VHH binders against q9uj72. Designs and how they scored, part 26

Target 1, 324 residues: q9uj72
Amino acid sequence: MFCGDYVQGTIFPAPNFNPIMDAQMLGGALQGFDCDKDMLINILTQRCNAQRMMIAEAYQSMYGRDLIGDMREQLSDHFKDVMAGLMYPPPLYDAHELWHAMKGVGTDENCLIEILASRTNGEIFQMREAYCLQYSNNLQEDIYSETSGHFRDTLMNLVQGTREEGYTDPAMAAQDAMVLWEACQQKTGEHKTMLQMILCNKSYQQLRLVFQEFQNISGQDMVDAINECYDGYFQELLVAIVLCVRDKPAYFAYRLYSAIHDFGFHNKTVIRILIARSEIDLLTIRKRYKERYGKSLFHDIRNFASGHYKKALLAICAGDAEDY
Below, E stands for the ipSAE of ESMFold2; O stands for the ipSAE of OpenDDE; V2 stands for 0.75 times the mean of E and O plus 0.25 times the DockQ between their complexes.

## First folded at step 12 (VHH; framework vhh_8dlx_2)

Design k1 (at its last look DockQ between E and O 0.77; V2 from the best seeds 0.00; counts 0 for: grease 25.3 > 24.2, SAP .78 > .668)
Fold by OpenDDE, look of step 12:
Structure k1 (fold): chain B 324 residues (1-324), chain A 122 residues (1-122)
Amino acid sequence: as target 1 above (324 residues)
Amino acid sequence: EVQLVESGGGVVQPGRSLRLSCAASGFTFSSYAMHWVRQAPGKGLEWIGNIYHSGRTFYNPSLKSLVTISRDDSTNTLYLQMNSLRAEDTAIYYCAKGLRYFWDRSPYFDVWGKGTLVTVSS
């Protein structure tokens, strides 16, 4: 049974919102001799992104200064990343994360996988636009240049943002399932192409049917089959796609758990997910996290992070609810 | 019941100083950050500054040179010292209860005083 449960974020628009007041308080927090990090947390983690944008505008208007700039100047390390990250509109934040993932020596393939496997067509189009505007480069071109093989092809497919939406076709699902089954058996380049084409282009609703039919035909779970038949980042990307189709919150719960426990608390991943999902499904992610792993995300963040960085993360998670 | 009562307002001449007081009751005053806010006629609310339980103070950059916030936890009193008052400082001044902890999730100003009027006029 695929989870179609109601999803909920952790950050909501604040009632009785006053951007001028918030900007004044942030001004006091940032422009004094000492930085009031608690004030930053209390304001920015308790405002939705749209409200944060209004605060930034008010801040600029009142003080003639850029709020993000002042934060970057006054703050340091991961705390800076959190506070600054919160100030990006979602598409710009995704663009920012992707650009940094590809900048310099090496590529953060996991970041590319996480973002491109999980975003909707609309989000993809918006991040492409944001990427071009911010960095004067084409996101597709950069992805192409930084990746290779079937992994590249799959990312290129995803970044087009042309996944089908709407209808389901059980007959077609059965056919596609057969194709996937064959792909898992033969594992040729052509089969990999067919496999990723199906996974990248079919609607989520359709893919759920495909996965069910795949199970019926093969007697095997789609993720298990992929893990058995493929390897590398291509494998990881395919799995990410399947997991997002099944239960996107569960996928992010998995990513968070892995970031925390398998990668020694990979701060970039944790920060990115919490910020990106805070207004979408972070509460649901927390629930999935606890259900799957027996401990709350709150607990793990509390134990592995420290200082104002920890406070900020917990605040984004709606940190007063330790039971999730 | 949580209560805040401002006092010390009145009519003052430009260039003069004034000290406002806020008497707090109904809660553990020493555990909370306290704020001063003002509202000039026809204008919106303006944050003046705050003081934490630790004594740390933060001020609106536009006003920091003219104001000093202090507290006396033994008497549950918050103070606002204002110097070199100008006509534009004419406003109703409010004290407001702040947060105890970062995870409190309470509004910044869950409790307000009724305010005290300060009029700066020659």
Scores: ipSAE 0.808, ipTM 0.938, lowest interface PAE 0.5, mean pLDDT 93
Fold by ESMFold2, look of step 12:
Structure k1 (fold): chain B 324 residues (1-324), chain A 122 residues (1-122)
Amino acid sequence: as target 1 above (324 residues)
Amino acid sequence: EVQLVESGGGVVQPGRSLRLSCAASGFTFSSYAMHWVRQAPGKGLEWIGNIYHSGRTFYNPSLKSLVTISRDDSTNTLYLQMNSLRAEDTAIYYCAKGLRYFWDRSPYFDVWGKGTLVTVSS
């Protein structure tokens, strides 16, 4: 019943940080005949992102080489993706993941949902800026061209980064709940538009009141109602929005569980969440995961991943004493 | 308890070779990666290289052709062979015990020795 956890990550600034020595050790790991993958993990997963940027700068200064480039040359597969991903500033990592979700064959709609449904206004603004600078493209135009229908319209609203912030209005919450209920009853294109506008634009505080009122008037939980009323990626996006409003760490725990169990270990999703949440709320995500699913996230990663890839994921995830 | 004692330092002429030793005690030496680090007068710490239980070695690229690290697990001893010594190799040389496991959030190195001074002077 009570809110007991503060959100917390698993990666913190390292004490006694020495970027020059770190760069020397990474040089030893990457520039010889053999690659010291354990050293890469031991250094890069134990520094915060700001510290990793300083290491990359020291590495370039000492050797005239790009640390990320050297890692890509020496590493392969998912291990490469983890280690390279750790070297991105957070807005650029989001931009990078969205770029690759939309370029090439097909579109990774679940990546679009996961990022855009969960990021704050400030994070979305920084992500759009990073996307423009890195790829010389407009993120919104790329989303528009790669998606369609109400799914597109909802993503386009989210990517504006203009969700209302501030105090609640209980009378408006009741009205909003009635609009959501009518949208589930009528299911027209106009009603779908009204529904996504409420979910994308109202503050989290207001939406929590709206969801309470929805339960009161319909007798249904909002997620259950959406699942019964809609389908496809539009449905999945609407559910993601609701889950993020209610308990964002629990949403990511659900996504990780699904990625590990529903698809036989969906590597890109696990990597993305662990990296993106490592300094924000990954510790809280771990707690929600164990509470909901009975096994620790650490345990499930250990059982489904292998090699240095597993070691890197476990280092980012970290564990409680009983996990080791 | 855990103790690392370096030896073999002293004054040496440029161009000569020198072997440093590090006697380890108080822990299972064969289970840990071991490192050499040095600090020249007025300079920061410089990582020289490491050696794993398996005998795998990795070196600071700037020192790669000048040094060789080895270990003898039967005598709990770590070695640093230095060749073609230069005046800039004058430093205090430390051995250091590596982390227990790759996800251990302890400091860079668990334990350091007290160091042995090498002075390269004509």
Scores: ipSAE 0.630, ipTM 0.882, lowest interface PAE 1.6, mean pLDDT 90
ESMFold2 (binder alone), look of step 12: mean pLDDT 82; pTM 0.826

Design k2 (at its last look DockQ between E and O 0.69; V2 from the best seeds 0.00; counts 0 for: grease 24.9 > 24.2, SAP .773 > .668)
Fold by OpenDDE, look of step 12:
Structure k2 (fold): chain B 324 residues (1-324), chain A 122 residues (1-122)
Amino acid sequence: as target 1 above (324 residues)
Amino acid sequence: EVQLVESGGGVVQPGRSLRLSCAASGFTFDDYAMHWVRQAPGKGLEWIGNIYHSGRTFYNPSLKSLVTISRDDSTNTLYLQMNSLRAEDTAIYYCARGLKYFWDRSPYFDVWGKGTLVTVSS
């Protein structure tokens, strides 16, 4: 019984919003000798993204300066990343994260996995557009050039944003489950292709049926089967897709936990998830986090982060809800 | 009861100085950042500046040269010193309570005074 827990974010539109006054306060915070970091946190973490955009516009109009530019100039380290990150529209933020994940030496495959496995078709299309506008490059081409093998193929499939939506077919689900089972048994290149095609193109509703049928046929959980049969980033990507289909908030809870505990507090991941999910399902993520791991996300952030960086993260997480 | 009461407003000539006061009561004054905000006739609210319990001050860049904010925690009083007043400075001036702690997600300006009118005219 998928207790359809209503997904809820932590950041909401502020009532009685005044972008001019907010811009004035931010001007005071950024244009003085000292930076008022507390003011930045108090304002930007308590405004939704749309409101933050209005603030930026007002700021530009009033002072002839770019708010993000001023923040980048005045702020440093992870705190800068948080504050600047909050100022991106969601598609631009995703594009930004993907660009940086692929820029330079090496690729942050985990970032690619996290974003591309979790975004809707609409979000994918928007981020592709944003990516092209911001960097004058094609996102698909960059992904293709930076990755290889079945991992690349799967990412390329996801980035198309052509996942089916809405319709469910139990008979087809049973057939697809058989295909997945066979793929896990044979593990050939062709089978990997079939596997990722199903996982990338079927609707979430359909895939839930497929996973159930897979369990019925194999006696094994889909994630367990993938972990047993495959390895590398391809495996991780497949698992991410399955987890997002099952419970997207739970997936992000898992990502946050791993970032905090397994990777020595991977700041980029924590920042990216908190910002990206703050208006979507971050409260639900917090709930899943606590339910799964016994400690609150809030607690872990509080313990592992410091300074205004910590304050900013906590402010994003806290919302108006109880401390989960 | 939490209360803020502004005083010191009135009619002043251009070029003159004026000092406004805000008396706070009903809460631990020294725990909160305090703000000055004004509203000119027919215009929106304008943030003037704030002061933290530490004494650190921040100002609207447009007004920085003309105003000084201070506080006396022993008397629970906030001050706004204004110099070289102009006609455009005519407004109702409000003091407002800021945040005690930013992480509590409390809205800033949760408490307002009733305001004091400052009229700058020749």
Scores: ipSAE 0.844, ipTM 0.951, lowest interface PAE 0.5, mean pLDDT 93
Fold by ESMFold2, look of step 12:
Structure k2 (fold): chain B 324 residues (1-324), chain A 122 residues (1-122)
Amino acid sequence: as target 1 above (324 residues)
Amino acid sequence: EVQLVESGGGVVQPGRSLRLSCAASGFTFDDYAMHWVRQAPGKGLEWIGNIYHSGRTFYNPSLKSLVTISRDDSTNTLYLQMNSLRAEDTAIYYCARGLKYFWDRSPYFDVWGKGTLVTVSS
């Protein structure tokens, strides 16, 4: 992630970590007739993913039981989805979400966009390996078979995980901006191909120069130009790429706001973003959310979710004191 | 000043029962889950169980049939009843207060007592 501000998550390695005592407390929470859901939240949202793996190992060693399995038996609905999701290693969680976005009737294109437009080269490499290992399938082949047109071509470029990382070239930025301008004016299949190749392949730093030059040449913001020129999931993907280049935490804040407010609370999107960004930039996402929408992410989740599910989401958010 | 004070420890013969108390002061006792934890000589901390304001209790599976936790919110007192004591139950017993906010990144328990020693010997 490239931006002017350093980014922070909300979940860090817990100090004085004691996986044996954590496993004992989880045993108490899960192995009786009643389930201590508050204990599950208080432990699992307060440990980083690496520590959660150590707790699962301690639990297995101590009781001969599968922690995730015990949780699935005691929990239901979206609360189960949050707690199970926290137990996935990050590359496997991305792979899991992509698999379920494509397998079954229809395709969840917004999930594909959100993950593939936002992940770094290293993250994409790791998720491709996790996908192959877990599902015995090739991620690129599955994307190819489940999508079509320029949307497919753009996703296929992103999933290669080969975005340039290097020196900015202001003269090349002007040339690239001219190519983007012509693509918005002429809108041929070849221009769409050139446009997505620039957006997928140039470094974030270079693209920021390109977008400034685009505004200089056209008098128009890049996102506005894409919205006027293109439609469908291709347009949505191009916009997602631009937004991630400009300010990735702000992109996720926008996605969360939309998931919370557009036609009801879209649970899958909220859960995915909170879990996937919790150790990366969720604190920064919270700040962008408050800056843009006037209310904290914590406030909106508190008002739109309920029960232990709400408590788990709020625990991952880690409050909103820093947002005020 | 937030404080937890254990009492009731001492030397007890194997097979007998013992009741420990924990007096809480300086905070709203009803707002917190309360816990018992012990540490045998030369060993790490072992979680015994917890109790919520509602009276719901949860126990370390290895100790479930041997202990009972209760609380009296009118006197701000936490109790641990231990039955059929064995030599391996010799430990320092601590009461501990759970965290105030479930999104708080504080330590496991933010307040501990000094502990009370229970020695089980013939």
Scores: ipSAE 0.686, ipTM 0.910, lowest interface PAE 1.2, mean pLDDT 90
ESMFold2 (binder alone), look of step 12: mean pLDDT 83; pTM 0.836

Design k3 (at its last look DockQ between E and O 0.74; V2 from the best seeds 0.00; counts 0 for: framework grips)
Fold by OpenDDE, look of step 12:
Structure k3 (fold): chain B 324 residues (1-324), chain A 122 residues (1-122)
Amino acid sequence: as target 1 above (324 residues)
Amino acid sequence: EVQLVESGGGVVQPGRSLRLSCAASGFTFSSYAMHWVRQAPGKGLEWIGNIYHSGRTFYNPSLKSLVTISRDDSTNTLYLQMNSLRAEDTAIYYCARGLKYFWDRSDYFDVWGKGTLVTVSS
């Protein structure tokens, strides 16, 4: 069953918004001897990103200071990451996360997978632009240099942002399903290429049909087949693509659960997902989380995070709504 | 009934000091952060500062050198001490109750006083 349910975020534009007032309050919170972290949470988690940008502008205008800069100077650790993260436009935030995922020794492949498997063509184009503007590098080139093999090829395909959109073709879906089936059986390099080409380029609507046909001909779930036939980050990326096609909120619920329970509360992942999805489908993610795992995301965050960091995360999750 | 009542406003000469009071009633005053906000004629609202139940204070950077906020929980009273008043300090001054919970997205403040007028003129 593929979910086409209504999706909803947790952060919305604040009514009666006054960017000057917010900037004044944040000025008071950041420019004194003491930092008012509660004020930061109260304001920044209760404003949409567009409003936060207006606040930053007002802050700059009034004080001649950069709000993000002041936050980075005054704040520390994961709390800083949350507050600063909230101040990025979505494309720039994605670019930021990707840059840091590839910077230095090693690569955070999971970050690359999460972002590139889940973003729309529009989001991909915007993040590419933001990436180039911010870091003076080409995102595709950096991905290419930091990855290898079929994993690289698949990421390179995704980062093009050229996934088909529009009508469905049941006949073609059946054909593509056969190709996927063959790919799972033969597992050659050529088959891997065909597999990722289908998964990266067909529309979500079309892929849903493909997956259904795949189930019909193979008797196996697409994710199960991938898990059986492939391994490594290539396998993880393929699975991520399939999961996003089926139910993107459910995918992020899975990512959050894994981050919290399998990786000892991987803060970067939790922060990134909550911030990135807060205005898109975070409430739906919470619902999927509860439905799938029996406990609320709110509950788990409350139990594993602490201090103002915890407060900030919970605030992004829409307060004390523990039922989801 | 929850209520905030400002007092102490009036006409003062430049360079003088003034202390405003805000009397709170109808709620547990000591449990709330309290704020001062002002509105000059023809201008928008301006946040002055706040004080938490812990006594911690924060101020608008533009005004912090000229104002001091304090509270007396035993009398449910909020204070705003203003020094070296200038003509530009002419405004209606409001006390406001801060949100009890940070996840309340309804407004900045949930309770306002009616305000007290401060006029700084020669």
Scores: ipSAE 0.878, ipTM 0.963, lowest interface PAE 0.4, mean pLDDT 93
Fold by ESMFold2, look of step 12:
Structure k3 (fold): chain B 324 residues (1-324), chain A 122 residues (1-122)
Amino acid sequence: as target 1 above (324 residues)
Amino acid sequence: EVQLVESGGGVVQPGRSLRLSCAASGFTFSSYAMHWVRQAPGKGLEWIGNIYHSGRTFYNPSLKSLVTISRDDSTNTLYLQMNSLRAEDTAIYYCARGLKYFWDRSDYFDVWGKGTLVTVSS
């Protein structure tokens, strides 16, 4: 960490790491009649993902048992989802969440939006590989089959993982902004296609210039314009892309706030974001959350969750001194 | 000053039993989970088990049938009962205090005793 506004997670590699002792303690917690849920939390939320993989290896070597399997046997409900989720390598966790978003009755479009609008080219490549290896299916084919219309077309562009990376072109930014403005005015199928192609394919740096120029020519903020012009999951996906380009930690703070307050505590969304961002930018997300909503994320989780599930979420989230 | 002091170690014959004690001072003993850990000569640390203030205990599966942990909160004392001792049980035995709050983000054991040596020899 070089400065106070550098993005940071909340989970770091533990110093003095001893995977053998960790595995022994987890064995004690899981292999009897009773389960020591506090010990599971104290170990697994205080190790980074790479260290958790070493613990799982030690557990199997020592006891001949699958740590994740033992946890599934002993745990239930949302607490199980947190503890099992922590044991997934990050690309596999993304793949797991996408698989379950599309499998079964209906599709969880908000999960698709949250993951695909926010991941980098490298993360998308790795999740596609994990999806193929784990489920013997092609991620792009499954998205195509489970979605439709311009929403599908936009997700299909994002999942290619081929967003431009490079230097900006101010003249093209002005031209792109004019195309976006015309798309908001006319709303034809061709205009929707042009709009999503710009948002999915231009680099983040170029898009920030485009959004500034859009404000200049239209007098409107890009998010407000999209909200006024479009609807449904296509609109929600376009907004998610814009928000991620502008301030990805703020996007996740907004998603968490909505998950906690708008529809009752939406467990899957809270669990997914806390786990997926814990080693990337969850500390920065916490800062954006408090700046925008007045209360800390820690405070809101404490108020709405309960039991060992709450303890696990709070351990991943961590808090400022005043939260404790 | 937070302190843990083990006692009861020594030389014992294989097949016999031994009880170790750990005297705690400088903190509210009844509020903490307490642990036993051992280190055999030339080997790494091995977790034996723990006990919560409620009396619930959890044990390393490899040692479960050989050990019993208990506590007396009125005397601030932790105990380890070992039965059917074997040469493999020769080690330095430590008591350790578990963290009170998981969000402290420090080593899981924040206070260690100096250890007591148990030698199991024919």
Scores: ipSAE 0.597, ipTM 0.879, lowest interface PAE 1.8, mean pLDDT 91
ESMFold2 (binder alone), look of step 12: mean pLDDT 83; pTM 0.846
ESMFold2, look of step 13: ipSAE 0.589; ipTM 0.875
ESMFold2 (binder alone), look of step 13: mean pLDDT 83; pTM 0.849
OpenDDE, look of step 13: ipSAE 0.862; ipTM 0.958

Design k4 (at its last look DockQ between E and O 0.73; V2 from the best seeds 0.00; counts 0 for: pae E 2.01 > 2, framework grips, SAP .787 > .668)
Fold by ESMFold2, look of step 12:
Structure k4 (fold): chain B 324 residues (1-324), chain A 122 residues (1-122)
Amino acid sequence: as target 1 above (324 residues)
Amino acid sequence: EVQLVESGGGVVQPGRSLRLSCAASGFTFSSYAMHWVRQAPGKGLEWIGNIYHSGRTFYNPSLKSLVTISRDDSTNTLYLQMNSLRAEDTAIYYCARGLRYFYDRSPYFDVWGKGTLVTVSS
């Protein structure tokens, strides 16, 4: 079903791209006493990531200065996080977000879940490489040390980046569904291990068959069954995997809605999703959001954010005609 | 018709000052950021600076001490004051209209003037 769906981002390569002039305009915005924050937004949110890299190179060549460094000097708070985040290559942005989720006191388990449950094998490989190069640490080792239990085991399987591709076997799907159903009934450590191995290792196409067979066997939706059988971050991770298999843009729409409305506004989650999905499926996420929640994502961002931070988020999100 | 027309160019002796004007018509001038851009012979476009409705200005760091941009919203006119002109300031000078904030994903400069030539020579 979702294998055939077309997905689309909100940020595209700009036509008639002139990195030299862009760099000159950013120089004017950043190198004086006052900062032209509107210029930063209007240039950087309207170039794709590859074009932003070329602007940064032109800026360095022209002025001998680090564009990201100049932005960090002039900007603060969440607006800085958005603008700096736009300048990361995608694998490095994922690595950066995971590093900060685990470094220091405590762990941001929701960040780990959101990234690792949703990324493809290729994205995970590139993210691990970026993490090693940037932080001189092994991502798998850091996840192991910062997490525990079946939650750890599931993340460790996901971070291998070795999910099966292109495989479907209806007979095996029926067997896999019976294993999942037994795991919900028995709930031993071995059953939890078998359950997460199926969810982490089978292809998306195979898992969709498994979920159909699970409905046949149990009479119950897979997410509802997981919610009734398990708890904690293990349960949340399993649900995230199932939702990503079914409809990844809808999973991100749900995460955005929760970040905006659940006990205040979680800035890091909104920023991370908008940046990471801007060139991949953010337009599709936006459509799922409006379809499911009645109000556009644009409308909800407008209502809780303010200042240049709001302007930047709205520029990345974009809107339908009625939003303006 | 949306139109920008520069004037005030010509031949000027080094060290002198010159003021260029840009007459705007066919749109609400006060709602746009306005820009000056120049192109020296055989070179690419060089951004000079901008001015917002509020009067705030920002300049290419290489030109900041040499130029002043102003606007008169009552006469729909954009100005570029250039001081201590040098031979390297010889260029065609353009005014350009900037986009309004995230209203449209069109090219950043959507309207350009025809340009006015400034030649700085002894």
Scores: ipSAE 0.577, ipTM 0.873, lowest interface PAE 2.0, mean pLDDT 90
Fold by OpenDDE, look of step 12:
Structure k4 (fold): chain B 324 residues (1-324), chain A 122 residues (1-122)
Amino acid sequence: as target 1 above (324 residues)
Amino acid sequence: EVQLVESGGGVVQPGRSLRLSCAASGFTFSSYAMHWVRQAPGKGLEWIGNIYHSGRTFYNPSLKSLVTISRDDSTNTLYLQMNSLRAEDTAIYYCARGLRYFYDRSPYFDVWGKGTLVTVSS
């Protein structure tokens, strides 16, 4: 049984919200000789994104200054990234992360995998639009130019945002499972194409049936089969897709754990996930994290991060709930 | 009982100075950041500034040249010094207790005074 549990974020709209008041306090925090980082945390981590946008607007109106610009000027390092990141609408933030993942020397394939494997059709369309608006480039074209092989093909498929939605077909699921099984056995280019086409285009509900049928046919878990049969970023992308289909919060819990423990606290990943998921399912992610790894996300962040950066991350996580 | 009581308000002529006080009781005053907020007639709340337990102060950029916030932890008193008062400074002035910890989910302030009226008029 795949987890269909109620998902919950950690950041909610603040009651009795006053964007002018917040903007005034942030003005005081940012426009003086000294920066009040605590004020920034106390306000921005306790407002939903829509409210933060209103604050930014009020800030601009009152002071004739850009809030994000002032934060970037006054803040530094990862703390800056957190505070500035919080100020992006979700599609723009995704676009921002993707742009930076592909900009310069090299490509952050893991960022591409994380975002494109986990976003809904609606989110994908919005981020494409945001990407084009912000950077005057086509997201698909950039992905195409920065990647290669079956990995590229799969990303290109995902970025189309055309995953099926709605009905389930058990008979078709059985057929697709056979195709996946064959793909794992033969491992040709054609089979890889068929494999990624199924994983990228079938609805989540349908894929859950497919995975069950795959288990029935092969006696093997879909993720295990992929790990055994494929390698590289193509493998990682396929696994990410499967994990997101099964339990998206669990996938992000896995990503966070890996970022923290396997990659020496990969700050970009941690920041990106916490910000992106804060209003969606971050509390559920925390629960999955603790359930899977025995320690709370809060605990690990507290132990590995420091200063106002740590405070900000913990605040996004709804700080005082150490048991999750 | 946690309480904040403002005093020092009244009628003052333009160009004059005024010092407001806020007496705190019922909590460890020295452990909290304190804020001044005002509300002019027919207008919304306006944040004036705050002071931390460390003595660090921050001000609304629109008002910083005209106000000074200070505190005396030995007497549990918060102060607002206002200089060169103008008609537009007419408002009810409130002191408010700020957040103690960053993970406090209070939207702004958890304790307010009843306010003191300042009227700037010739």
Scores: ipSAE 0.873, ipTM 0.961, lowest interface PAE 0.4, mean pLDDT 93
ESMFold2 (binder alone), look of step 12: mean pLDDT 84; pTM 0.855

